# Designs tried in a protein design chat: VH-VL binders against NAD kinase (nadK). Part 23

Target 1, 268 residues: NAD kinase (nadK), of Syntrophomonas wolfei subsp. wolfei (q0aze0)
Amino acid sequence: MKIILVNNRFKENTEKKAQEIAGQLSALNVEVIIDNGLDEPYAGTVDFIMVLGGDGTMLRAARRYGQRAIPVLGVNMGTVGFLSNIEINELAEYLPLILREEYSLEARMMLEVAVFQQQSLLTRVFCLNELLLRSNSPRMLSFALEISGQKLEPYRGDGLIVSTTTGSTAYSLSAGGPIADPQLDAFIVTPVASHIINKRPLVVSPEREISLHLLEEREAIIGIDGQIKMDFGAENRVLIKRAPHPLLMVNLKAKPFFTSIDRSLQRQ
Below, E stands for the ipSAE of ESMFold2; O stands for the ipSAE of OpenDDE; V2 stands for 0.75 times the mean of E and O plus 0.25 times the DockQ between their complexes.

## First folded at step 11 (VH-VL; framework fv_bermekimab)

Design I4 (at its last look DockQ between E and O 0.83; V2 from the best seeds 0.00; counts 0 for: pae E 5.7 > 2)
Fold by ESMFold2, look of step 11:
Order: C-alpha cells, then structure tokens, then sequence
Structure I4 (fold): chain C 268 residues (1-268), chain A 122 residues (1-122), chain B 107 residues (1-107)
C-alpha cells in the first residue's frame, strides 16, 4: 500500500509527526510519500491520503489531489476544525481499519475555477471552500455576475464570494452567508460589503455556471481557499462550475455537524 | 549532473542593494524547493531562506526578514535573492542549495553551488 | 533558536585512525540531524542525513549515530581525502542551525 502524508513544512508540529507516522507505516511495509507543500504534487498512483494538520492543510490536499478520487483522511493535530475526522492520538487505534480499507467515504463538492484573459485560458484550479473576488485598492469594484447566461444587475462593493457548502462556515459566513449542510451540493454566492442593498446572498444549483468580470478597470484579486491569489483585471473573466469529482473524505469516527457547530466555529 | 551556479556577488557599500542569482541545471528545477545558506569569512554556516517549488511559500531567518526576498523564475531555472538594506554583518559567501524531494524535503541540502561572495568596502 | 555545540573544535589524526566527532543540540531534535564535509574554498557536501542515513556516493567508512540531543559522526579509517572541516546541522525547526565545525587535520 502506498500513502501520501500531507503536512505543512512551515508548521513544525505537523512535520515532526509526519516523520513519526512515516516510520510507523514503513515498519508495516507501507510505502510513504511526504507532501509537505515544498515539492510539486506527487503524480504516481496512491491508495490513500492522510492529512496531518488543520483545515488549511486539508484545503491544500484537496486542491492538489481532490480530483483523483483518492480517499483523504483529516487527522487533527490540536486545533479542532471542520475537516478533520480523528485526532492524532487516535491514529494507532484506527490504523488497522485504514490498512484494511474498513471505512466509509463522504463526498464533498469542489469548485472548478477557470480564469481567462480575453478568450484564452490562463489557469484552472480546484477549490474546496471558496473563490473570492475582491478589490486590491481602496476603490470599490463594479462587476458583473452571470448565472447560466442570466445577467444579474451589476454589483458594486468590495467583492464577492462563491462558496461550496463545505465553505459556508469559512469566509462566506463572515461576509453574511448562511451555514449550509456540507452534504448538500450547492453554490453559495455572498456579496462582500455591497453598496447595493438588494444584493442578498444566493444559494444556487450546482448545475449552474457562474461567470464574473469587471465592468471598469480596477485592480482586483481572485483568492482561492484563502491560500492562492491571482491578479484580476478588466481583460479577465472567471468561470466557476462544479468540479468533475468531489473530494472523498474518509469517515472513521462520527462527527456530528449540527451538535458541534458552535464549538467548531470558535476554533477557526 | 546537478549543477548550481551563483552570481551577482561583489563589493558594495552598506545600505545599498544587491541581487544574487543561482542558475540550475541537470534536474527539473521547478519540482524542488530551494534554499540560500551563507558563510561569513572564517566562520560557520548560516541558513538564510527557503522557497517552495512554485514560489508560493517562503520563510526567512530572523536576521534577514524584511530585508531579503527569495524568489524564482521556473521558466529560466533561476533562483534569486534580493538583498536590500545591506549591513556589514551580511558579509558572506552565499550558497544556493537544493532540498531532496518528498522524504527529507526542506530539511537537508543535498546539492550546493560554489557560492558568490558579498563584501563591503570598509 | 536551537544551538548546536560541536566537539572537539579540531582533531589531529593520521591516515588509518578512527575519528569521532560529537554534536549536541540545546533541545531535543529527534533524528533531524545532518553532517556536512567542507574543504577550504569549497561548498559543503552532505554526508549523513536523518542522523544515521548515508548520502548516496559517500564512502561507507562514514557513519552517524544518535538521537534526541547527542549525535556522533565516525570515520572508521581516515583517508587522505577526509582532512576537512565537518559541520552538523539540526533540521528540527526553523531557523536551521549549524554547529561551529570540527577541523580534522594531519598530525
């Protein structure tokens, strides 16, 4: 069996634990690839991905591997979030189940984000939580939102968030969007500091295509999962669709979403 | 064969700026994290900075944070160190260094350049 | 910062001698330690990583041992090309730090 251990090179606790776990797995004849974020994603075939750390490390793993239909387990290293399933001190208990593949999977919708300059594709990226369009200057943006060819009245404000239901508890929530059950597939479109009062958050079918572009020249940024940023100007547009494959999250231990929601939010 | 060649060193005045380059060959540069390490004349080694394979993540030693900027151009296979607000204690031979991929990544320096010297008139 | 203390600062030895160099970390660093060889005017060369793993192309007369805070580099039978300065480096946490070096020189 071949496993990717994902950690963050710049968070020393997760790196030390990755070494310890890799040693334990190697002693069980499991081949281990370390993905600490320093190197390009591993391109070879693997059976399982183990993420050591918080939601941020899971977001990176989802962007790098989520379209490959590989089981992904979140292992919490201290800070309770929304995307971990077990604690690091429980790993030894659950490791036999992992090796025997005795676990269930929960599918989480991802976004496919394509950024264009005029008619040319510049980049395509996958996203677990949200895309953010925001101003990169003191001035507001004027921008257009189109949903499956339907042009909405122009937006004016600091920006816009297009989120998955998984991302509903992240930036979208802080901007006034609803908390959504992560088992639902939907887009959540949340304005950021809109000067247009009638621009409410929207919940949109995952089968829709969402398009954004600026209506006047301004310096703007596209942010992905709060971790990647791209410059965005009047010559650009972005197209957002449901990604071809969901993230397959491993479920070894029950995590009641609704009864734990306040505790989980306080930890972000 | 893996090769790393530094350039851009020289004699400068304190407070000025200097940009070091490291040209890589013999491996897929864009797949590896990279480091700068320096050595003052007659003294030991000091780690300076790290940059991820795609340039998206960077970390600096406290002695240079805010003054030095590590960057890379993967299309040209070049690693850079922009050194602003230079001080006399920055006098050193500057080496670029590669980390191994995956296991041991970001911890060890498996290949080094020959270094480029930065010194001051005084 | 984690301070690395090497000893001795120098050792005078003959070809064929067994040479032992020690390195102590000011805090536990598990096995996150490397050893480098540096000859005058040259860049360092990685010898040992992860405390005891031999880098590819390094002669088997070099070995490393230790964990936690105390580490040893051993040259089982010194060869003429082994006269150099040796550095340890902790890789446990940023900033990475090096020992002060040990010069291995001709008697």
Amino acid sequence: as target 1 above (268 residues)
Amino acid sequence: QVQLVESGGGVVQPGRSLRLSCTASGFTFSSYGMHWVRQAPGKGLEWVAIISYDGSNKYYAESVKGRFTISRDNSKNILFLQMDSLRLEDTAVYYCARSPKYWGSGRYFDYWGQGTLVTFSS
Amino acid sequence: DIQMTQSPSSVSASVGDRVTITCRASQGISSWLAWYQQKPGKAPKLLIYAASSLQSGVPSRFSGSGSGSDFTLTISSLQPEDFATYYCQQANSFPYTFGGGTKVEHK
Scores: ipSAE 0.171, ipTM 0.643, lowest interface PAE 5.7, mean pLDDT 89
Fold by OpenDDE, look of step 11:
Structure I4 (fold): chain C 268 residues (1-268), chain A 122 residues (1-122), chain B 107 residues (1-107)
Amino acid sequence: as target 1 above (268 residues)
Amino acid sequence: QVQLVESGGGVVQPGRSLRLSCTASGFTFSSYGMHWVRQAPGKGLEWVAIISYDGSNKYYAESVKGRFTISRDNSKNILFLQMDSLRLEDTAVYYCARSPKYWGSGRYFDYWGQGTLVTFSS
Amino acid sequence: DIQMTQSPSSVSASVGDRVTITCRASQGISSWLAWYQQKPGKAPKLLIYAASSLQSGVPSRFSGSGSGSDFTLTISSLQPEDFATYYCQQANSFPYTFGGGTKVEHK
């Protein structure tokens, strides 16, 4: 068995833990690759991905490995989040199950985000949470939203979020989006400070495609999962569709989503 | 073969800016984290900064934080160090160094350039 | 910051001698330690990483040991090309720091 340990090099506690876990796994004749984010994603075949840290680390792992159909386990290290399945102190307990591949998988839809310059593809990114289009100035954006070729009325506001159901509890939630069952596949299109006060979020079929472009020469940015930032201008287009493969999240321990969200919201 | 070649060093006045470059060849530059390490004349080694393979993560020594900026152009295989508000204590040979992948990621320096000297005019 | 105390600062030795250099960290750094060799006018060269792992291409007469706070670089039989300055480096946490160096000189 070969496992990737994903952590954040800049989180020293996760580095230390990664080393410890690597040692333990090695002692069990498991090959270990440590991905701390400083290098290109490991290109070799692996059987399992263990993410040490919080939601941010999981998002990075999803972007790096999510399209490879590898089981991904979130191991929380004392942070608050929704994407971890077990706690670090539980790892020893569940390790035998991992090694025996006795776990269930939950498929989580990801976004495929393609950014164009005119007709040329600039970049393609897969992400677990959301795509954000927002103004890079105090001025509102004017932008066009198309859903499967259907042109909606122009949007004016600070921006727009296109989120997965997984991402519904992330920035979309803060922007007034609905909380979605992560077992449901859908796009959530949430306006960010629309000039139309009652502009409602849209829940869109994963079979549809979403296109965004600016209607004016304004400074904007594309944000992906709150970690990737890209300049976005009038000559750019973004196309969003369902990623061809979902993230396979390992479910070792039952974690009731709805009770968790209630608890989380009460803390805010 | 892995090769790193620094350039941009020279004689500067205090308070001025200087931009160092490191041109990489012989390996997939965009896959590796990179570092700057400096050495004052007749002194030891001092780590300066790190940048991840894609430039998304950076970290600096306290002595240069706020003054130096590490960056990279992966399309050109170049590592940069923008040095602003230079001080006399910044006098050193500046080395770019590659960090080995994965297990040693961001921790060690397996290949170094020849270095470029930054000094100050009296 | 983690301070690395390297000793001795210099050592006089002859070809064939066993040379031992020590490095002590101000706090535990596990096995996150490297050793470098630097010759005058040249860039440092990685010898040992992870406290005891020999870098590819480095002669086997070089070895590293230790964990936690105390580390040792050993040259089992000094060769003419080994006269240089050696540095330890902790790779445990930012900022990375080096020892003060040990100059291995000809007796």
Scores: ipSAE 0.029, ipTM 0.591, lowest interface PAE 3.9, mean pLDDT 92
ESMFold2 (binder alone), look of step 11: mean pLDDT 91; pTM 0.936

Design I5 (from G4 with light chain G28D S31R; at its last look DockQ between E and O 0.82; V2 from the best seeds 0.00; counts 0 for: pae E 2.6 > 2)
Fold by OpenDDE, look of step 11:
Structure I5 (fold): chain C 268 residues (1-268), chain A 123 residues (1-123), chain B 107 residues (1-107)
Amino acid sequence: as target 1 above (268 residues)
Amino acid sequence: QVQLVESGGGVVQPGRSLRLSCTASGFTFSSYGMHWVRQAPGKGLEWVAIISYDGSNKYYAESVKGRFTISRDNSKNILFLQMDSLRLEDTAVYYCARTPKYTWGSGRYFDYWGQGTLVTFSS
Amino acid sequence: DIQMTQSPSSVSASVGDRVTITCRASQDISRWLAWYQQKPGKAPKLLIYAASSLQSGVPSRFSGSGSGSDFTLTISSLQPEDFATYYCQQANSFPYTFGGGTKVEHK
């Protein structure tokens, strides 16, 4: 068995634990690749991905490996989040199951985000949570939203979020988006501070495509999962589709979503 | 073979800026995290900064934080160190260094170094 | 920051001698220590990483040991090309820090 151990080099606690776990796995004749974010994603074949840390680390792992249809386990390192399945202190208990591949998988839809400069592709990224288009100035954006060829009325506001159902509990939620069952596949299109006060979020079929472009010469940015940032101007277009492969999240431990979200909301 | 070649060093006045470059060859530059390490004349080694493979993550020594900026152009296989508000204590040979990936100690050690480029100050 | 104390600062030795250099960290750095060799006018060269792992291409006469706070670099039989300055480096926590160096000189 070969495992990618994903952590954050700049998170000291995760580094220490990652090395310990790597040693333990090695002692069990498991080959371990360490991905601490400093290097490009490991391109070799692997059987399992273990993510040590919080939601941020999981999001990074998803972007890096999600398209490869590899089981991904989130191991929480004491943070609050929605994407970890077990706690670090539980890992020893569940390790035998991992090694025997005795676990269930939950498919989570990802976004395929393509950013264009006119007709040229600038970048294509898969992400688990959301794409954010937002103003890079105190001024509102004017932008066009098109859904499967249907042109909506121009949007005016600070920005727009296109989120997966997984991402519904992330920034979309803070922007007033609905909480979605992560077992559903759908786009959630959430306005960010629209000039229309009661502009409603849209729940869109995963079979559709979403296109965004600016209608005015304004400085904007595209954000992906709150971790990737790029400049976005009038000459750019973003196309959002369902990723061809979902993230396969490992379920070792039952984690009731609705109970968890309710608890989390009470903490805020 | 892996090769790192620093350039851009020279004599500067305090408060001025200087941009160092490190040209990489012999390996897939875009795959590796990179570091800057400096050495004052006749002194020991001091770690300066780290940058991830794609430039998305950076970290600096406190002594240079806010003044130095590490960056990279993967299309050209070049690592940069923009040094602003230079001080006399910044006098040093500056080395770029590669860090191993994926293995034990990934991102922790410097397995290849350039020859260094000297930054000094005019009196 | 983690302070690395290297000793001795210099050592006089002859070819064939066993040379031992020590490095002490101000706190526990586990196994995250590297040793480098630097010759005058040259860049440092990685010798040992992870306290005891020999870098590829480095002669077997070099060895590293230790964990926690105390580490040792050993040259079992000093060769003419080994006269240089040696540095330890902790890679446990940012910022990475180096020892003060040990100059191995001709006796």
Scores: ipSAE 0.526, ipTM 0.835, lowest interface PAE 1.1, mean pLDDT 93
Fold by ESMFold2, look of step 11:
Structure I5 (fold): chain C 268 residues (1-268), chain A 123 residues (1-123), chain B 107 residues (1-107)
Amino acid sequence: as target 1 above (268 residues)
Amino acid sequence: QVQLVESGGGVVQPGRSLRLSCTASGFTFSSYGMHWVRQAPGKGLEWVAIISYDGSNKYYAESVKGRFTISRDNSKNILFLQMDSLRLEDTAVYYCARTPKYTWGSGRYFDYWGQGTLVTFSS
Amino acid sequence: DIQMTQSPSSVSASVGDRVTITCRASQDISRWLAWYQQKPGKAPKLLIYAASSLQSGVPSRFSGSGSGSDFTLTISSLQPEDFATYYCQQANSFPYTFGGGTKVEHK
């Protein structure tokens, strides 16, 4: 068996625990590929991905590997979040089940984000939580939103969030969007500091296509999962669709979403 | 074979700027994180900075934070170190270095080094 | 920052001698320690990684031991090409830090 261990090399307290886990895996003849964020995503065949860290580390793993239909297990290393399944101290207990593939999978919708300049594709990225369009200056944005070719009245404000249901508890929530059950597939479109009061958050079918472009020349930014940043101007547009594959999250331990909402939102 | 060749060192005045380059060959440069390490003449080694394979993550030694910027151009296989607000304490041979990938050695152990480029000050 | 204290600062030795160099970390760094050899005018060369693992192409007379905070590099039988300066490096956490070096010289 071959697995990828994903961790954040810059978090000192996680390295000792990760080392212990690697030793246990090696003793069981598991080949381990280390993805600490420094190297290109591993392209070879693997059976399983183990994410050692919090939601931020899971977001990186999802962007790197989520389209490859490989089981991904979130292992929390200190702070309870929405994307971990088990705690690091529990891993030894569950390791036999992992090796025997005795677990279920929960599918989580991802976004496919395509950014264009004029008519040319500049980049395509995937994300688990959200795309953020925001102003990169003191001036507000004026921008257009289209949903499956249906043009809404122009937006004015600091920006817009297009989120998955998984991302509903991230920036979308802070901007006034609803908490959504992550087992649902949907887009959640949440205005950021809108100066037009009739612009409410929208919940949109995952089969729709969402397009954004600026209506005036302004300095703007596209943010992906709060971790990737791209310049965005009047010459650009972005197209957002449901990604071809969901993230396949491993479920070894029941993690009650609804009873843990307040606790999980108190992350550090 | 893996080769790392630094250039851009020289004699500068304090407070000025200098950009170092490291040209990589013999391996897929765009797949690896890269480092800068320096050594003052007759002194020990000091780690300076690290950059991820795609340039998205960077970390610096406290002594250079805010003054130095690590960057890379993967299309040209070049690693850069932009050094602003240079101080006499920055006098050193600057090495670019690589680590293994996909193992616990990734980002930890410098298995390949360049020959270095010297930065000094006129007086 | 993790301080790396290397001893001795220099060693006078003859070909065939056993040479031992020590390195102490100011906190537990597990096995995340490397040893490097550097000759004048040259870049450092990795000898030992993960405290005790020998880098490919390095002669077996070099060995490393230790874990936690105390580490040792041993040259079992010094050869003429081994006269150089040796550095330890912790790779447990940023910023990575090096020992002050040990110069191994002709007696």
Scores: ipSAE 0.504, ipTM 0.775, lowest interface PAE 2.6, mean pLDDT 89
ESMFold2 (binder alone), look of step 11: mean pLDDT 91; pTM 0.928

Design I6 (from D1 with heavy chain R98K; at its last look DockQ between E and O 0.77; V2 from the best seeds 0.00; counts 0 for: pae O 5.0 > 2)
Fold by ESMFold2, look of step 11:
Structure I6 (fold): chain C 268 residues (1-268), chain A 123 residues (1-123), chain B 107 residues (1-107)
Amino acid sequence: as target 1 above (268 residues)
Amino acid sequence: QVQLVESGGGVVQPGRSLRLSCTASGFTFSSYGMHWVRQAPGKGLEWVAIISYDGSNKYYAESVKGRFTISRDNSKNILFLQMDSLRLEDTAVYYCAKSPKYTWGSGRYFDYWGQGTLVTFSS
Amino acid sequence: DIQMTQSPSSVSASVGDRVTITCRASQGISSWLAWYQQKPGKAPKLLIYAASSLQSGVPSRFSGSGSGSDFTLTISSLQPEDFATYYCQQANSFPYTFGGGTKVEHK
């Protein structure tokens, strides 16, 4: 068995605990590939991905590996969040179940984001939480939203968030979007500081395609999961659709989503 | 084979800046994090900075923080060190270094080094 | 910062001698330690990583030992090409730090 152990090299307080678990895995003849964020994602075949860290580290793992249909386990290293399943101090108890594949999987929808310059594809990226379009100046944006070719009335404001249900508790929530059950597949489209009163958040079928472009020249930015940033101008267009494969999140320990919402959000 | 070649060293006067380059070949440069390490004349080694494979994350030794900037151009396989506000203590041979990837040695142990480029502070 | 104290600063030895170099960390660093060899005018060369793991292509006469705070590099039978300066480096935490070096010289 071969696994990827995902951590963050630049948060050294977790390295000693991560080394201990890697040693336990090696003693059980598990081949361990380290992805500490320093190097390009591992391209070879693996059976399992273990993420040691908070939601930010899980977001990176999802972008790197989420399309490979590989089980991904979130292990919390001390910061409460929505994407971890177990705590690091519990991992030793659960290792036998992991090795025997005695766990369930929860599929989490991802976005596929394609950015164009005029008619040419510039880049294609996946994300777990959200795409953010925002102004990169004190001026508002005027932009167009199209849903499956249906052109909505123009938007004016600071920007727009297109989120998954998993991302509903992230930036979308702060911008006034709903908390969504992560078992649902949907887009959540949330305006950011809209100057048009009639622009409410939309919940959209995951079968739709969402397109964004600016209606006048302004400096804007596309943000992905709050971790990737791209310049966006009048020459650009973004197409967003459901990614081909969901993230397969490992469930070893029951996580009572609804009863834990206030505690999780209050601590952040 | 892996090759790292530093350039851009020279004599630098107070208040001036200097930009070092490291040209990489023999490996997929864009897949690896990279480091700068320096060695003052007749002295030991001092780690300076690290940059992730895509340039998105960087960390610096306290002695150079705020004055030096590490960067990379993956299309040209070049690692850079921009050195501003140079001091006497910055006089050293500057080495470009890499570590293995996908192991615990990633970002820790420098398995390949360039031959270095000398930076001299002249007062 | 973790300070690395390397002893001795210099060793006078002959071909065939056993040479031992010591490195002490000011804090525990587990086994996150490397040894490098540097010849005059050349870049350092990695010999040992993770305290005791021999780098590929390094002769088996080199060995490393230790954990925690105290580490040793041993050359079991010195060869003519081994006259050089040796450095330890901790890789436990940023900033990575090196020992002051040990020069191994021909007697």
Scores: ipSAE 0.490, ipTM 0.769, lowest interface PAE 2.6, mean pLDDT 89
Fold by OpenDDE, look of step 11:
Structure I6 (fold): chain C 268 residues (1-268), chain A 123 residues (1-123), chain B 107 residues (1-107)
Amino acid sequence: as target 1 above (268 residues)
Amino acid sequence: QVQLVESGGGVVQPGRSLRLSCTASGFTFSSYGMHWVRQAPGKGLEWVAIISYDGSNKYYAESVKGRFTISRDNSKNILFLQMDSLRLEDTAVYYCAKSPKYTWGSGRYFDYWGQGTLVTFSS
Amino acid sequence: DIQMTQSPSSVSASVGDRVTITCRASQGISSWLAWYQQKPGKAPKLLIYAASSLQSGVPSRFSGSGSGSDFTLTISSLQPEDFATYYCQQANSFPYTFGGGTKVEHK
């Protein structure tokens, strides 16, 4: 068995733990790759991905490995979040199940985000939570939203979030989006400070495509999962689709989403 | 074979700027984090900065923070160090260094070094 | 910052001698330690990483040991090409820091 340990090099506690866990796994004849984010994602075949840390680390892991159909386990290290399944102190208990592959998987829809310069593709990214289009100045943006070719009325505001249901409890929530069942596949389109009072979020079928572009020359940015940022101008277009493959999240421990949502939200 | 070749060093005046380059070959440059390490004449080694494989993460020694900027062009296999507000204490041979493979200690050590480029100051 | 204290600063030895260099960290760094060799006018060369792992191509006469705060580089039988300056480096946390160096010179 070969396992990737994903941690954050800039989080010392996770580094130490990764080393410790790697040693333990090695002693069990498990090959271990430590991914601390400094190098390109490991391209070799692996059987399991273990994410040490919080939601941020999971999001990074999802972007790096989500398209490879590898089971991904979130191991919380004392942080608050929605994407970890077990606690670090529980790892020893569940390790035999991992090694025997006795766990269930939950498929989580990801976004495929393509950013264009006119007709040329600049970048394509898969992400677990959301794409954010927002102003990079104190001024509002004017932008066009198209859903499967249907042109909506122009948006004016600070920006727009296109989120997965997984991402519904992330920035979308802060912007007034609905909390969605993570077992549901859907886009959540949440306005960020729209000039239209009470502009409602949209829940959109995962079968549809979402397109965004600016209607005016303004300084804007595209944000991915709150970790990747790129400049976005009038010459750019973003196309959002359901990723062809979901993230396969490992369920070792039952974690009721709705019964824990209030607790988790209160801690944020 | 891995090769790192630094350039851009020279004699500068205090307060001026200098841009160092490191050209990489013999490996997939875009896959690895890269470092700058410097060595004052007759002195020991001092780590300066790190940049991740895609440039998304950077970290600096306190002594250069706010003055130096590490960057990279993966399309050209070049690592850069923009040095602004240079000080006499910045006198050193500057080495670019490669992070090791996806094994133990990834991004923590320096498995290959260039021959360095010297930065000195005029009197 | 983590301070690395390397000792001795210099050592006189002969070919065939066993040479031992020590490095102490101001705090625990687990096994995040490397050893480098530097010859005059040359760039450093990685010898040992992760405290005890031998870098590919490095002769087996070099070995590293230790964990936590105290580490040791050992050259079991000094060869003519081993006369150089050696540095330890902690890789536990930023900023990475080096020891002061140990010059191995001819007796």
Scores: ipSAE 0.023, ipTM 0.565, lowest interface PAE 5.0, mean pLDDT 91
ESMFold2 (binder alone), look of step 11: mean pLDDT 91; pTM 0.928

